# VHH binders against Flagellar brake protein YcgR (ycgR): the designs that were tried, part 16

Target 1, 263 residues: Flagellar brake protein YcgR (ycgR), of Thauera aminoaromatica (c4kar8)
Amino acid sequence: MAELSTPSPASPAPLDGGRGDELEKFTLRGARQILQLLQDLITHRGLITAHTGGGHSFMTAVLKVDEERGRVVLDPSPDPQANRRALAAPRLTCVTQLDGIRIQFPLVGLGEGQDKGRPALFAPLPAEMLRLQRREFYRLQVPLAHELSCLLKAEDLARKPVEVSARVIDIGAGGVAVVVPTGAAEFVIGGTLPACRLALPDGEPIELDLEVRNLNRQTQRNGTEQLRVGLRFAALPRAADTRIQRYIFKTERALNAKARGGL
Short names: E, the ipSAE of ESMFold2; O, the ipSAE of OpenDDE; V2, 0.75 times the mean of E and O plus 0.25 times the DockQ between their complexes.

## First folded at step 4 (VHH)

Design B49 (from yb5 with L100V; framework vhh_7yz9_2)
Fold by ESMFold2-Fast, scan of step 4:
Structure B49 (fold): chain B 263 residues (1-263), chain A 118 residues (1-118)
Amino acid sequence: as target 1 above (263 residues)
Amino acid sequence: QWQLVESGGGLVQAGGSLRLSCTASGSIFSDYAMGWYRQTAGNEREWVAFISSGGYTTYADSVKGRFTISRDNAKNTVYLQMNSLKPEDTAVYYCAADRVYSWGPEYWGQGTPVTVSS
């Protein structure tokens, strides 16, 4: 089933191979298309979440494409443990976005070395890249200046109710991704968090039920670990849906206007 | 209790062919993506080939055009047909089952050795 194999639209979690036939038309296999997409990620400084398995990932970026040697150069984590996990993994699954379009690709044969005297990770060029041109996978990266938060009704390690104010890092039509400090609460994939409150600028908080779709312990570029929680909107009322969509469109327009003015 | 059992490994001459099989027991095989990995002494396991529940396949560049992955859901078996074998293909080959393409396998077989002599 699509629901069982596909992460929430608000989640950076990798897509299940069980959807392979459905995803075929979104899969790039041409060498020129793959090179162009990787170059686009470099040009736009696309941040990549690299999944190493076991619920672990780290933040990276494509630094360079070496066409002659047929490989990509990645920014290593400042956390040595994250790099060791990556090198020990049989593959990395890289998930990113370009202009709101979800992009996913595997990297196998990861090695380490140096690029211009600085530590780097190397991998052969991926044989395929997935580019999902579907609106439900669009996620707005929330500007830090907006201080967007969601008050979560969760449980601690002892299953005692706890309220956590979590920072919203991205938002889409189907849900949000939030950052929770390590140890603040425990989450169960498939669990429902009732009566949470999403605080949007210039309005009353939106009360809604959230379903936990994925959990990811990310090592950030500064070396700190954060728990990222992907949350799906369960039974979203029409009025709430309208407010969320207005926020997304208004913020996207403002970001596009700023980018044009800045260039 | 779900087990993956590999068979078909052995010694072959360079340029030869070999077919590996992996049979799953005790689970709903058809819902899982299946893959083949290989490992040489002192190195981590590297991905070789992958087949989704729907039959979509991907291959590592080093084996593309030489290896073919397939599955038989009625027999709960995944296969790796290896043609034009090279000494560099010498490794222990592992079967793997995964619900999530990119997080690494949930289940591993014990491995079957393949040696390619020149």
Scores: ipSAE 0.000, ipTM 0.115, lowest interface PAE 15.4, mean pLDDT 78

Design B5 (from yb5 with D31Y; framework vhh_7yz9_2; at its last look DockQ between E and O 0.02; V2 from the best seeds 0.00; counts 0 for: pae O 14.3 > 2, grease 31.2 > 24.2, SAP .769 > .668, placed apart)
Fold by ESMFold2-Fast, scan of step 4:
Structure B5 (fold): chain B 263 residues (1-263), chain A 118 residues (1-118)
Amino acid sequence: as target 1 above (263 residues)
Amino acid sequence: QWQLVESGGGLVQAGGSLRLSCTASGSIFSYYAMGWYRQTAGNEREWVAFISSGGYTTYADSVKGRFTISRDNAKNTVYLQMNSLKPEDTAVYYCAADRLYSWGPEYWGQGTPVTVSS
């Protein structure tokens, strides 16, 4: 019968909606379930990537839920232009993760104001939230201490070959998301970057072909803009797949142990 | 099969009004957010008005206060009431259906032309 699509989106890009009817079983519409999930995002200080359309996004967080007024309070961007784009958008598509579980929800009717004397963004409570509990959608947020990088073979604005060392910000079974300086290289969605080199700890770099799946200009919480590139692994050899899975599992285990150790 | 059919476009004088309608067939309409977009020759489609499945509305600054989006779930129809029309509103207007999981509109209508003269 109908099978769920097997997307490997770059985290935290929005999920492909072409199989929306098949994602219905993972969609929360109960008011109590939505309130509880939003509260979980507050409790775990979950960072949210809010997509404003046109390839733009910014980092935010849910500061509180105002149940009486039926709205959420969001942390505005320190970049006023990112906030203006958000207010001018028909909706925000919010993407985050809790313990590796992908969460996605729309916010419609964004406004600005103040909460307890601080600038804030306000939006009505979402009528629905997606909560994907399947491991195939899991993305490991790469610890900064690992300094994980991928050497990309791309083209500059003059179509000349360039090699760009890009920082890996997340990694999953199907691909990686990297950050590159604006203007360092040109990327085309659907294009293939051949013979790139993924540097994992404990061994030689893995040579692999990467397909560009998405591009996003993201305004960070410190106000700086970065280009985030979502890359899919093309025809990954078993040995490379095993090494990537071992890195993910080992790092997840270490992060879980660190969290249980306190501080 | 999901299909969106627009109607109500045409020629109108500046300061006049038009009401666009968009009727959906094939899927449960109430689960979709609905939007109106417009396009002039040589330019990309721009968003005009949006209404969520829950009834919340948003408007582009260029039309705020002049246009009103509404929906009738019993008729599977979304409307755009356009008042105080200006020559700059001349465009082909597109109805779009959007779902939570989509990056943007999943379904588009064929478009209805609106010409504002004077």
Scores: ipSAE 0.272, ipTM 0.677, lowest interface PAE 3.5, mean pLDDT 83
Fold by ESMFold2, look of step 5:
Structure B5 (fold): chain B 263 residues (1-263), chain A 118 residues (1-118)
Amino acid sequence: as target 1 above (263 residues)
Amino acid sequence: QWQLVESGGGLVQAGGSLRLSCTASGSIFSYYAMGWYRQTAGNEREWVAFISSGGYTTYADSVKGRFTISRDNAKNTVYLQMNSLKPEDTAVYYCAADRLYSWGPEYWGQGTPVTVSS
């Protein structure tokens, strides 16, 4: 099927294809720019979701850049199966966010070894990195204290209606990502979930139609696995959009104030 | 969207060589990573070789040292040079286009059959 627009990606899912010419102007190809961006990720201890294909991913981080060998050093997963999938994959698609800017880059030729006596994954430096300085790609990481939830009206394995209250882990202008228990419902990529309810801290829940864009089994840095469901807002009334943007803005301001006060 | 067309498949004796070509009709070929996959009856498609938009290459262990992927951006073409062919290499070979931020190949060719006889 053809895709006519950039989907609203759930962090940490990769952006979907079909929009390459729109994204070329955000693509860094200069060696110094790439090295600086990787160093920024190291300095800020940025968490990276590495996608291995087949709907699998794991959490990692860039530990260092070995400039002499032209390599990046990655933190391996505690889950051996996640590491095996990574080593078998033709490439990793790494997705992260730094200072509100979405970053995506490929790593190819992944190998396993040791770095200062610790297990590590190694790959050549990426030849390019996507650095998206556009608000529409921004995803707010929802603080756990907010307990943001979305009531999903889905179907079980027998195609019977079920309601699933899912924790919202990120939210942006175009959609949300949620975490659900395995087996709570059947999700089909491209499927629609009508009349779901997004519960913001203030006011009544927002009724929205959602489209399933991705399903990712993600291995956390502690080795546990979660099912993340990326959901796109189908048609969002202006009032609902305004409420979502207000939530994002207020939460960003509160998080920034906490960061300044922590210095 | 643009189309991928493979060519160069056929029947070859074990130990022989074939060169597969895949030509894209798209205008931004140079921004895509390209890959070759193969499929035998009763199995899922298996990744064979990958070349990034910047020219970095990687290979499945089963073909490393025997197969070489390359690209010619002026011709919108990716190649797979297959040397020292074995009967186990018999498959339908597919070209695939993938973006560096995609979670899988976005476009596939129609496939070109390769048969390696003993």
Scores: ipSAE 0.006, ipTM 0.349, lowest interface PAE 9.6, mean pLDDT 80
Fold by OpenDDE, look of step 5:
Structure B5 (fold): chain B 263 residues (1-263), chain A 118 residues (1-118)
Amino acid sequence: as target 1 above (263 residues)
Amino acid sequence: QWQLVESGGGLVQAGGSLRLSCTASGSIFSYYAMGWYRQTAGNEREWVAFISSGGYTTYADSVKGRFTISRDNAKNTVYLQMNSLKPEDTAVYYCAADRLYSWGPEYWGQGTPVTVSS
């Protein structure tokens, strides 16, 4: 009985590094800005996914900001093991969303204690917070169980039209990343793939035009080479956009619920 | 009772440097996070720098890049190296200790005055 190792929740894909320069535009380093954003998280009771490394994470929230001491108070996990991992981690990567904007910030120097008689985690204020204002930069890692696919209308090396069924690995408001077998089609960065079909779990496939933005060859652990194709939505109907956003939201909520010990 | 004793304060010219020390008389220094605070007459005490028991450091924006907090656990001492001092840095500087597992300073020093002349 091969214990199907439940795929560790995919570490949030490194924000596909838009050129380091682009991320700087969205990085807050000012103390006042950081404090305000943390306060906003408190006010909105924003749930935070705290990543401890090794594919482990837990759900938390900012409970309080102590400006006088330069500290933040976090809600501990109900899982003692998660808290131990958090305390042992050299860095906690916190990810959340406020008003549809992805927020990411590091915490270091975590400790445990009590706030008003309740267990809490304490950390120094983050030195920086990333606030991604553009929805297009946020990408949800698609759970393997969802089996999202995109039918790509491409050309082969002979410029013959081919249809390639590609697995969607991440999705955002601005596009998808897919994996295809090497040699399945020829892709050109900046090229448009017309009338592709994105399959979501909630209904009929969405027809859309896709623009190839990046190509990355990846070797799997089994030695199989795959091509990762980053695709931008070149033309997306409003109804399709709504469906994609809804899917992302629903999936994130489900992942968060699971991380909290939900079924 | 755990006592904190600050030293190293004094008069310095703008652009100069000063090193403050704070020595704890108590046991289990290694379990305490240490911080430096400063207070001017008529104002509230403000946080300046923090060092965790594990050596993590953080600074107020006003002193970032100029001040360095460090600790020597063998000597039960925390230091504040202050470089590029400004008249605005004139204050009584206080050392504080708190347990990593506690919220807020448990112990305070008596303070050491720092005066930065123009």
Scores: ipSAE 0.000, ipTM 0.226, lowest interface PAE 14.3, mean pLDDT 83
ESMFold2 (binder alone), look of step 5: mean pLDDT 82; pTM 0.836

Design B50 (from yb5 with L100F; framework vhh_7yz9_2)
Fold by ESMFold2-Fast, scan of step 4:
Structure B50 (fold): chain B 263 residues (1-263), chain A 118 residues (1-118)
Amino acid sequence: as target 1 above (263 residues)
Amino acid sequence: QWQLVESGGGLVQAGGSLRLSCTASGSIFSDYAMGWYRQTAGNEREWVAFISSGGYTTYADSVKGRFTISRDNAKNTVYLQMNSLKPEDTAVYYCAADRFYSWGPEYWGQGTPVTVSS
């Protein structure tokens, strides 16, 4: 599978709707989840960029959700031309960010009117919302000096239990990539490795269930084969997620500081 | 091209107030969300407050109830009124302009230092 593309931090653009199957795992379709996310945008007064097509967009915000009528109320642009383009568009693509999470959703059937005597834009509630953790596309290359390891509970080729200490080569919010010697254990894409232990600095190892997502055999220049295994966190308690994110941000910050100081 | 020029920084005692101003040159102001970020020594820039082109505001939890962002479109200026200042508010404050909220600012000011003494 191809990696999902993300816009650059300086020039965000809507993610392509033609990649719907790749984005399905990040798409909210439950009515309660959609309503809660819209309410979070209202509570945080989140700025929304609404794309009308043809390279045009305007800044808006969700002012309220009318659950009884199944509609959202949006802040109109101070530019009348932007509002006219929005009303003429077959759909808006709305893009925003909340707590580091990229949120994207379509609005179809935009209309204009008034809310409490003030101009407003109205649209039916979206049937779907993309909630994409920005961090899910980020993979920290683990410094060799950290000697970060994950103890895998797997099976050998004879289906006997085996424990393998694997070096973590990269880590992200959704999982880790590890290296193991070829033949050390049997891995099956989609298989679950229960009760593995991820050793992070400054604390007890984190016990995790890991799902095998990919396998890649590499021949080293010395002729030795290594197996690279991509592992997804099958379930991640909030405390574990916090520790992993703290490690990632702290390490990235230290690497950035070292690069500046080492010039 | 356009520039964002900050003013109003300085030294203030804890519990005091400062008003930062940021004036945009050129034609960007009315179409852009405007915001304030701050950076302390050894830390990354953090968002403080935003105001949309329509006047809707958002604030970081650390400053809610103490700071107020506002804009004057006729003067191409955004303001940050900082009340009940704490030593922890000591930072270089940056004005920013952004059409696209999700990935960070397109344009930055040069920064203005604010020092809050205890």
Scores: ipSAE 0.000, ipTM 0.105, lowest interface PAE 15.7, mean pLDDT 76

Design B51 (from yb5 with L100Y; framework vhh_7yz9_2)
Fold by ESMFold2-Fast, scan of step 4:
Structure B51 (fold): chain B 263 residues (1-263), chain A 118 residues (1-118)
Amino acid sequence: as target 1 above (263 residues)
Amino acid sequence: QWQLVESGGGLVQAGGSLRLSCTASGSIFSDYAMGWYRQTAGNEREWVAFISSGGYTTYADSVKGRFTISRDNAKNTVYLQMNSLKPEDTAVYYCAADRYYSWGPEYWGQGTPVTVSS
């Protein structure tokens, strides 16, 4: 049985169209709901990963909603090539999250100009926005201080086996998203990486088979590019599942305590 | 499963007009966004015009003011009205359909050739 590629709320990769019927109930089409959600993204200064196609994306944010002209104003990339790709694309697929909830929407007819003397990108208001309120899509943003890594068993350009230590940027019940240096290894969507090792803070590494679900070359706010790889857990044993869920729960609790003025 | 069938291509003199049509077989046309792309020999397909499921339209700068995209949901058809045609508009034109929130087009037509003589 084939499985659909479904990135987590924290993953930058878009959801695929094979889930159309299932995703319909999470699709917002009301003008008021769309405007409110865009305003929430502004209020929370939510970072958006904008996909331009061809496995390329850049980091942006909604700067304002121009209701009078029916447009959103976006922060351009510091990378001119990323902006050129975006302007040439028929669609920009935007992915973000609020309170662990994945939000995804397309922008069509992107233009460039200035907003109050600053460079800006403009697009018509989206007609639809996807808001996924499912527990299966919850992903923990891994704190940098945890230095959580996954040792990947992959192949290089010459098809030689290589081991790559990849930084884990988000984790959920179904998988992880990792960052690898460009050129460190080749990844094929649908390919299996056997006997990889996920390092958690409180024990020995968990040995896992991982399936490559998505690939994205992301341009950061500072103009540097990195490869993000979405990986699904294959045949996860109960003990491993329990350890991953405990890590997620404890880390979330600790982050919430700090945010509320705790330790 | 959907199939897209384009029609209306042909030969036209510079300054002339042509209307392309694309009809979808299947049962959820109104939920899909529709676009027109074109391809010149030796080049990749380029976006021309787009219409969302909600009816919002956008155009590539090269065709803005000359081309108009529209849809008729009762007929499962999207149209491209091309006015003031230039030799540079010579290409094979493709229609495409996708879910508004998807990766990109899920369905492509077979293409219809348009030749503009000077």
Scores: ipSAE 0.000, ipTM 0.236, lowest interface PAE 11.9, mean pLDDT 79

Design B52 (from yb5 with L100E; framework vhh_7yz9_2)
Fold by ESMFold2-Fast, scan of step 4:
Structure B52 (fold): chain B 263 residues (1-263), chain A 118 residues (1-118)
Amino acid sequence: as target 1 above (263 residues)
Amino acid sequence: QWQLVESGGGLVQAGGSLRLSCTASGSIFSDYAMGWYRQTAGNEREWVAFISSGGYTTYADSVKGRFTISRDNAKNTVYLQMNSLKPEDTAVYYCAADREYSWGPEYWGQGTPVTVSS
């Protein structure tokens, strides 16, 4: 059930800190470390999912760090409603990835204004940032060029069977995060989607049963809305697990080689 | 009320092997993911290996190909087979229990020391 569900590591949903998990060792509190990490997000043009509560989020990015004023400058949503929700929220929970590592941080005291004549959102620098360097929770950000997709077997609002081709945005050992147009199908947290087909570049689609772990309606930087669905692999045959791990390894290695300007 | 009890640690020569065991008591073991972590003096605990409730495994790059994690749900036990041991593997090894896809372990063992001499 939704009330009892936990966020899946397959999605950028915020980590639930109330579970007794000890995250202190993954928490950055040094001002210089925080500044460096925020600058790395700018340099890598990292997309940030900003959660405003109530299952709503929008896609943003750090435009710059204003060290003298002790604040970050964020790209506002082209959707005025998303910005209104963000400004009304007591806290914005920002989730992103850098080299497959999950990064999460709070922003409190969000305001609006202009930066160099362009609309912008402003917030004080976070006092802490969470950086989860744990391989079991590693998520590969899927390159757009790979056109990775998963054919979902779902139901529409009338419980009629529908097939939805969803773009895979990240993938790990435990699952995938996919994006679908809002209204394409009905998803229920804890529900099982049987016989879905994950298309990897290295062969035939892998047939998998997927469990819905989280749902989030995200407003993108261009103002369009998408539903982001976190899906857990309900059971993985060893052959499928091997292929997924091989894809992750090869892609990560290729991205690292490209980042170094190497072969 | 979960208790995790580790065994199998000790002194071994470089290139040797050890098998660590961790037995759980209390809650439903088969519903939990199990992992092994290690800690050297002055450093944080680092993750070594993970096995899900369904038996799927993941390894840290430093041990991949040398260590094997496995579980026996009938015995409420998780194992870490450590082969081709190196002096750098010297650490206190901790068993940990975690709900599948949770962030960080809910339960820790007391730790078992492993010393690898050259």
Scores: ipSAE 0.000, ipTM 0.100, lowest interface PAE 17.2, mean pLDDT 78

Design B53 (from yb5 with Y101W W103F; framework vhh_7yz9_2)
Fold by ESMFold2-Fast, scan of step 4:
Structure B53 (fold): chain B 263 residues (1-263), chain A 118 residues (1-118)
Amino acid sequence: as target 1 above (263 residues)
Amino acid sequence: QWQLVESGGGLVQAGGSLRLSCTASGSIFSDYAMGWYRQTAGNEREWVAFISSGGYTTYADSVKGRFTISRDNAKNTVYLQMNSLKPEDTAVYYCAADRLWSFGPEYWGQGTPVTVSS
């Protein structure tokens, strides 16, 4: 019999709810709209998490859009293994944000070569892009200065209870994404982590139950891997929901004010 | 609701060819990316070929140059042309339909067996 206590490399995509027809109105199919959105990602230096399947991803960016050849040019990973996984994948699922708006698109037919003498990855322009403007899909990228953490109640490799302090990297109305230190705990998709504690900058930690929705081993720009865990809030009390929502809006407004002041 | 029906599997000699078909019923086929996966006894399901809604294709290294995926949106059908078949290609082949926002197969076929003899 097989144990399912280890993180699954075949984790589903980060967006697990709202599939089907309800997302059609957020789907861009016009060539001009797609080109403009890709150019906006270049202009804002947006980092892209490229999911290669099997629970693996790497950080990349759009370097340019080659309209004459109908291609996007992507920054390769410093980890050759991440690039090999990407080239071997049926597609990349690219996830990013622009002004808090979640953007997702597939790239199919990835190849490698050089751009101006530098290694690059190439893919045909995507036929579709999602641009999700609804509040339930909004994810705040948590500033490192906030030192936002969530104390997780999980199991170690021996299935013993363990408490792990995980850094919160993004937060939305429905959940958080956290970075877990290598080897600190085992996670199972669909598993529940009871009585975890989310530490916001103001007030007492919020006690909440979290459901594991996805697992992803992300190769960072420096070539190291991090385990990223997507966690759904299971039945938040109204007071906790209000505190999380206020944190998100307050932080978003502060980040927007800082960005306008900088430019 | 979606149903995927595969056909074209069977027994073939090494070096021979088969063409698999997968016909979709239900939802609008043209909005879906389509893939072929295969599974051998005792092994995990592996992807073989993928075609986007826009017609862009990608292939597993083991089948590059031998297999061709294509689609006919008017017939709601995706095809896998398999040439230069090897005994290692023996598997149950599954058709899968994937919407952009689901990012993994939303619908699976029941599978069609392919046996390649030496």
Scores: ipSAE 0.012, ipTM 0.445, lowest interface PAE 8.1, mean pLDDT 81

Design B54 (from yb5 with Y101W W103Y; framework vhh_7yz9_2)
Fold by ESMFold2-Fast, scan of step 4:
Structure B54 (fold): chain B 263 residues (1-263), chain A 118 residues (1-118)
Amino acid sequence: as target 1 above (263 residues)
Amino acid sequence: QWQLVESGGGLVQAGGSLRLSCTASGSIFSDYAMGWYRQTAGNEREWVAFISSGGYTTYADSVKGRFTISRDNAKNTVYLQMNSLKPEDTAVYYCAADRLWSYGPEYWGQGTPVTVSS
C-alpha cells in the first residue's frame, strides 16, 4: 500500500511543477553549471534522498560524474527491493542540500551495473537542476548530537490517542521532518496533530499544532526502512517562531564555524 | 580515531578455509557498513564483500557462494568466512568501514595476508 505525498518546501518531498514560473529563475540548464554542482555534491559527500514514486524513497549519493559517457554514478541501496523500485521508476526525483541551499534534480533512464567491481547505479546527466537560495526553502539538517525529538499526539489504528516520540531530522521556517518508529501510529495526509511538543536543546518543549504534509517509506543507507513524516507548523506563536529561528541560526553558525576549521 | 585491527590470515591449501576477523576500536561501529577488500601486487584494491549496519550483505561475483560476511555488534567485530579457497584468492585482505555502502571507505585496517597454495 503506497502512501501519497504532497510536495512542500517544509518537507524532504520534491517541489512540483505547479510553481514553474517562480522556480525558473533558480533552474540551472547549462552543462557546465550542472557538472560543477554535481562535483560540489561529490566533494561534500552530500546525502541525497531519491524519490521513486508511490511514497517511496532511498538514500543515495553521487559517487562520480562520467563526462565522457554523460552519466552520473550513484550509491545503490543495500536493500535489493529499493533498487528494484528505483530501476522500475520512470523518473527519480533527487533532493539534497549544500550549504543550506536546497538542490533538486530529476534522473531518467536509471540502470545498474558495476563501478570498479562494486555495485552501482547509473543515470544520464540531468538536463536541469534546481538550486533554491530562498529562506523559505532552507532546512537545517539536525545534528544527531542535538538529539532533537518531537512528541507527536497521534492516533492508533483504532482511532485511540497515542503519544509517539519521533526524531527530528530536519527543521525549517515552515515545519519539521521526523522519523516515526514502525507501527507506532497512523498518519493521514492533511490531518492535524494537536499539542505536539518540540524539544529544543535549550528550554522547555515548544507546544505546536502540526499538519501532516507527506509520508515516505525511506530505505536508509543501512538497508532498513523508516517512515519519514513531513509536518507543517499549522499555527506558530510568535515566541515559538523566535525560538525555532534562533535555534536554526545558532546551529547553522556553529556548523559553518566547524566546517571552516577556524579557532 | 577508529582503528580496525585484522586477524586470521595465513597460509592454506587450495580447497581449505580461513576466517578473518576485524575488530573496531571506537564506539559507533553499529552505525557503519563494514566491508572486505583485497589487493594483489600492482593492482588496485578490489571489493570482496559488504555488510550494512542492518545486516544486508553483498558479494563480488568472484567470491559469491564461497565467502560469507557477518558482524557481531556487541564485539565491534566483522568476520569473513572464506571457504573453498583458490590460488587466485591470494592477496592482502583489508577491513574497511563507511557510512554509505559504496561511497569509498572512511577507515581502513592495516591488511592481513592470505596465501592459498596450489
Scores: ipSAE 0.064, ipTM 0.561, lowest interface PAE 6.3, mean pLDDT 83

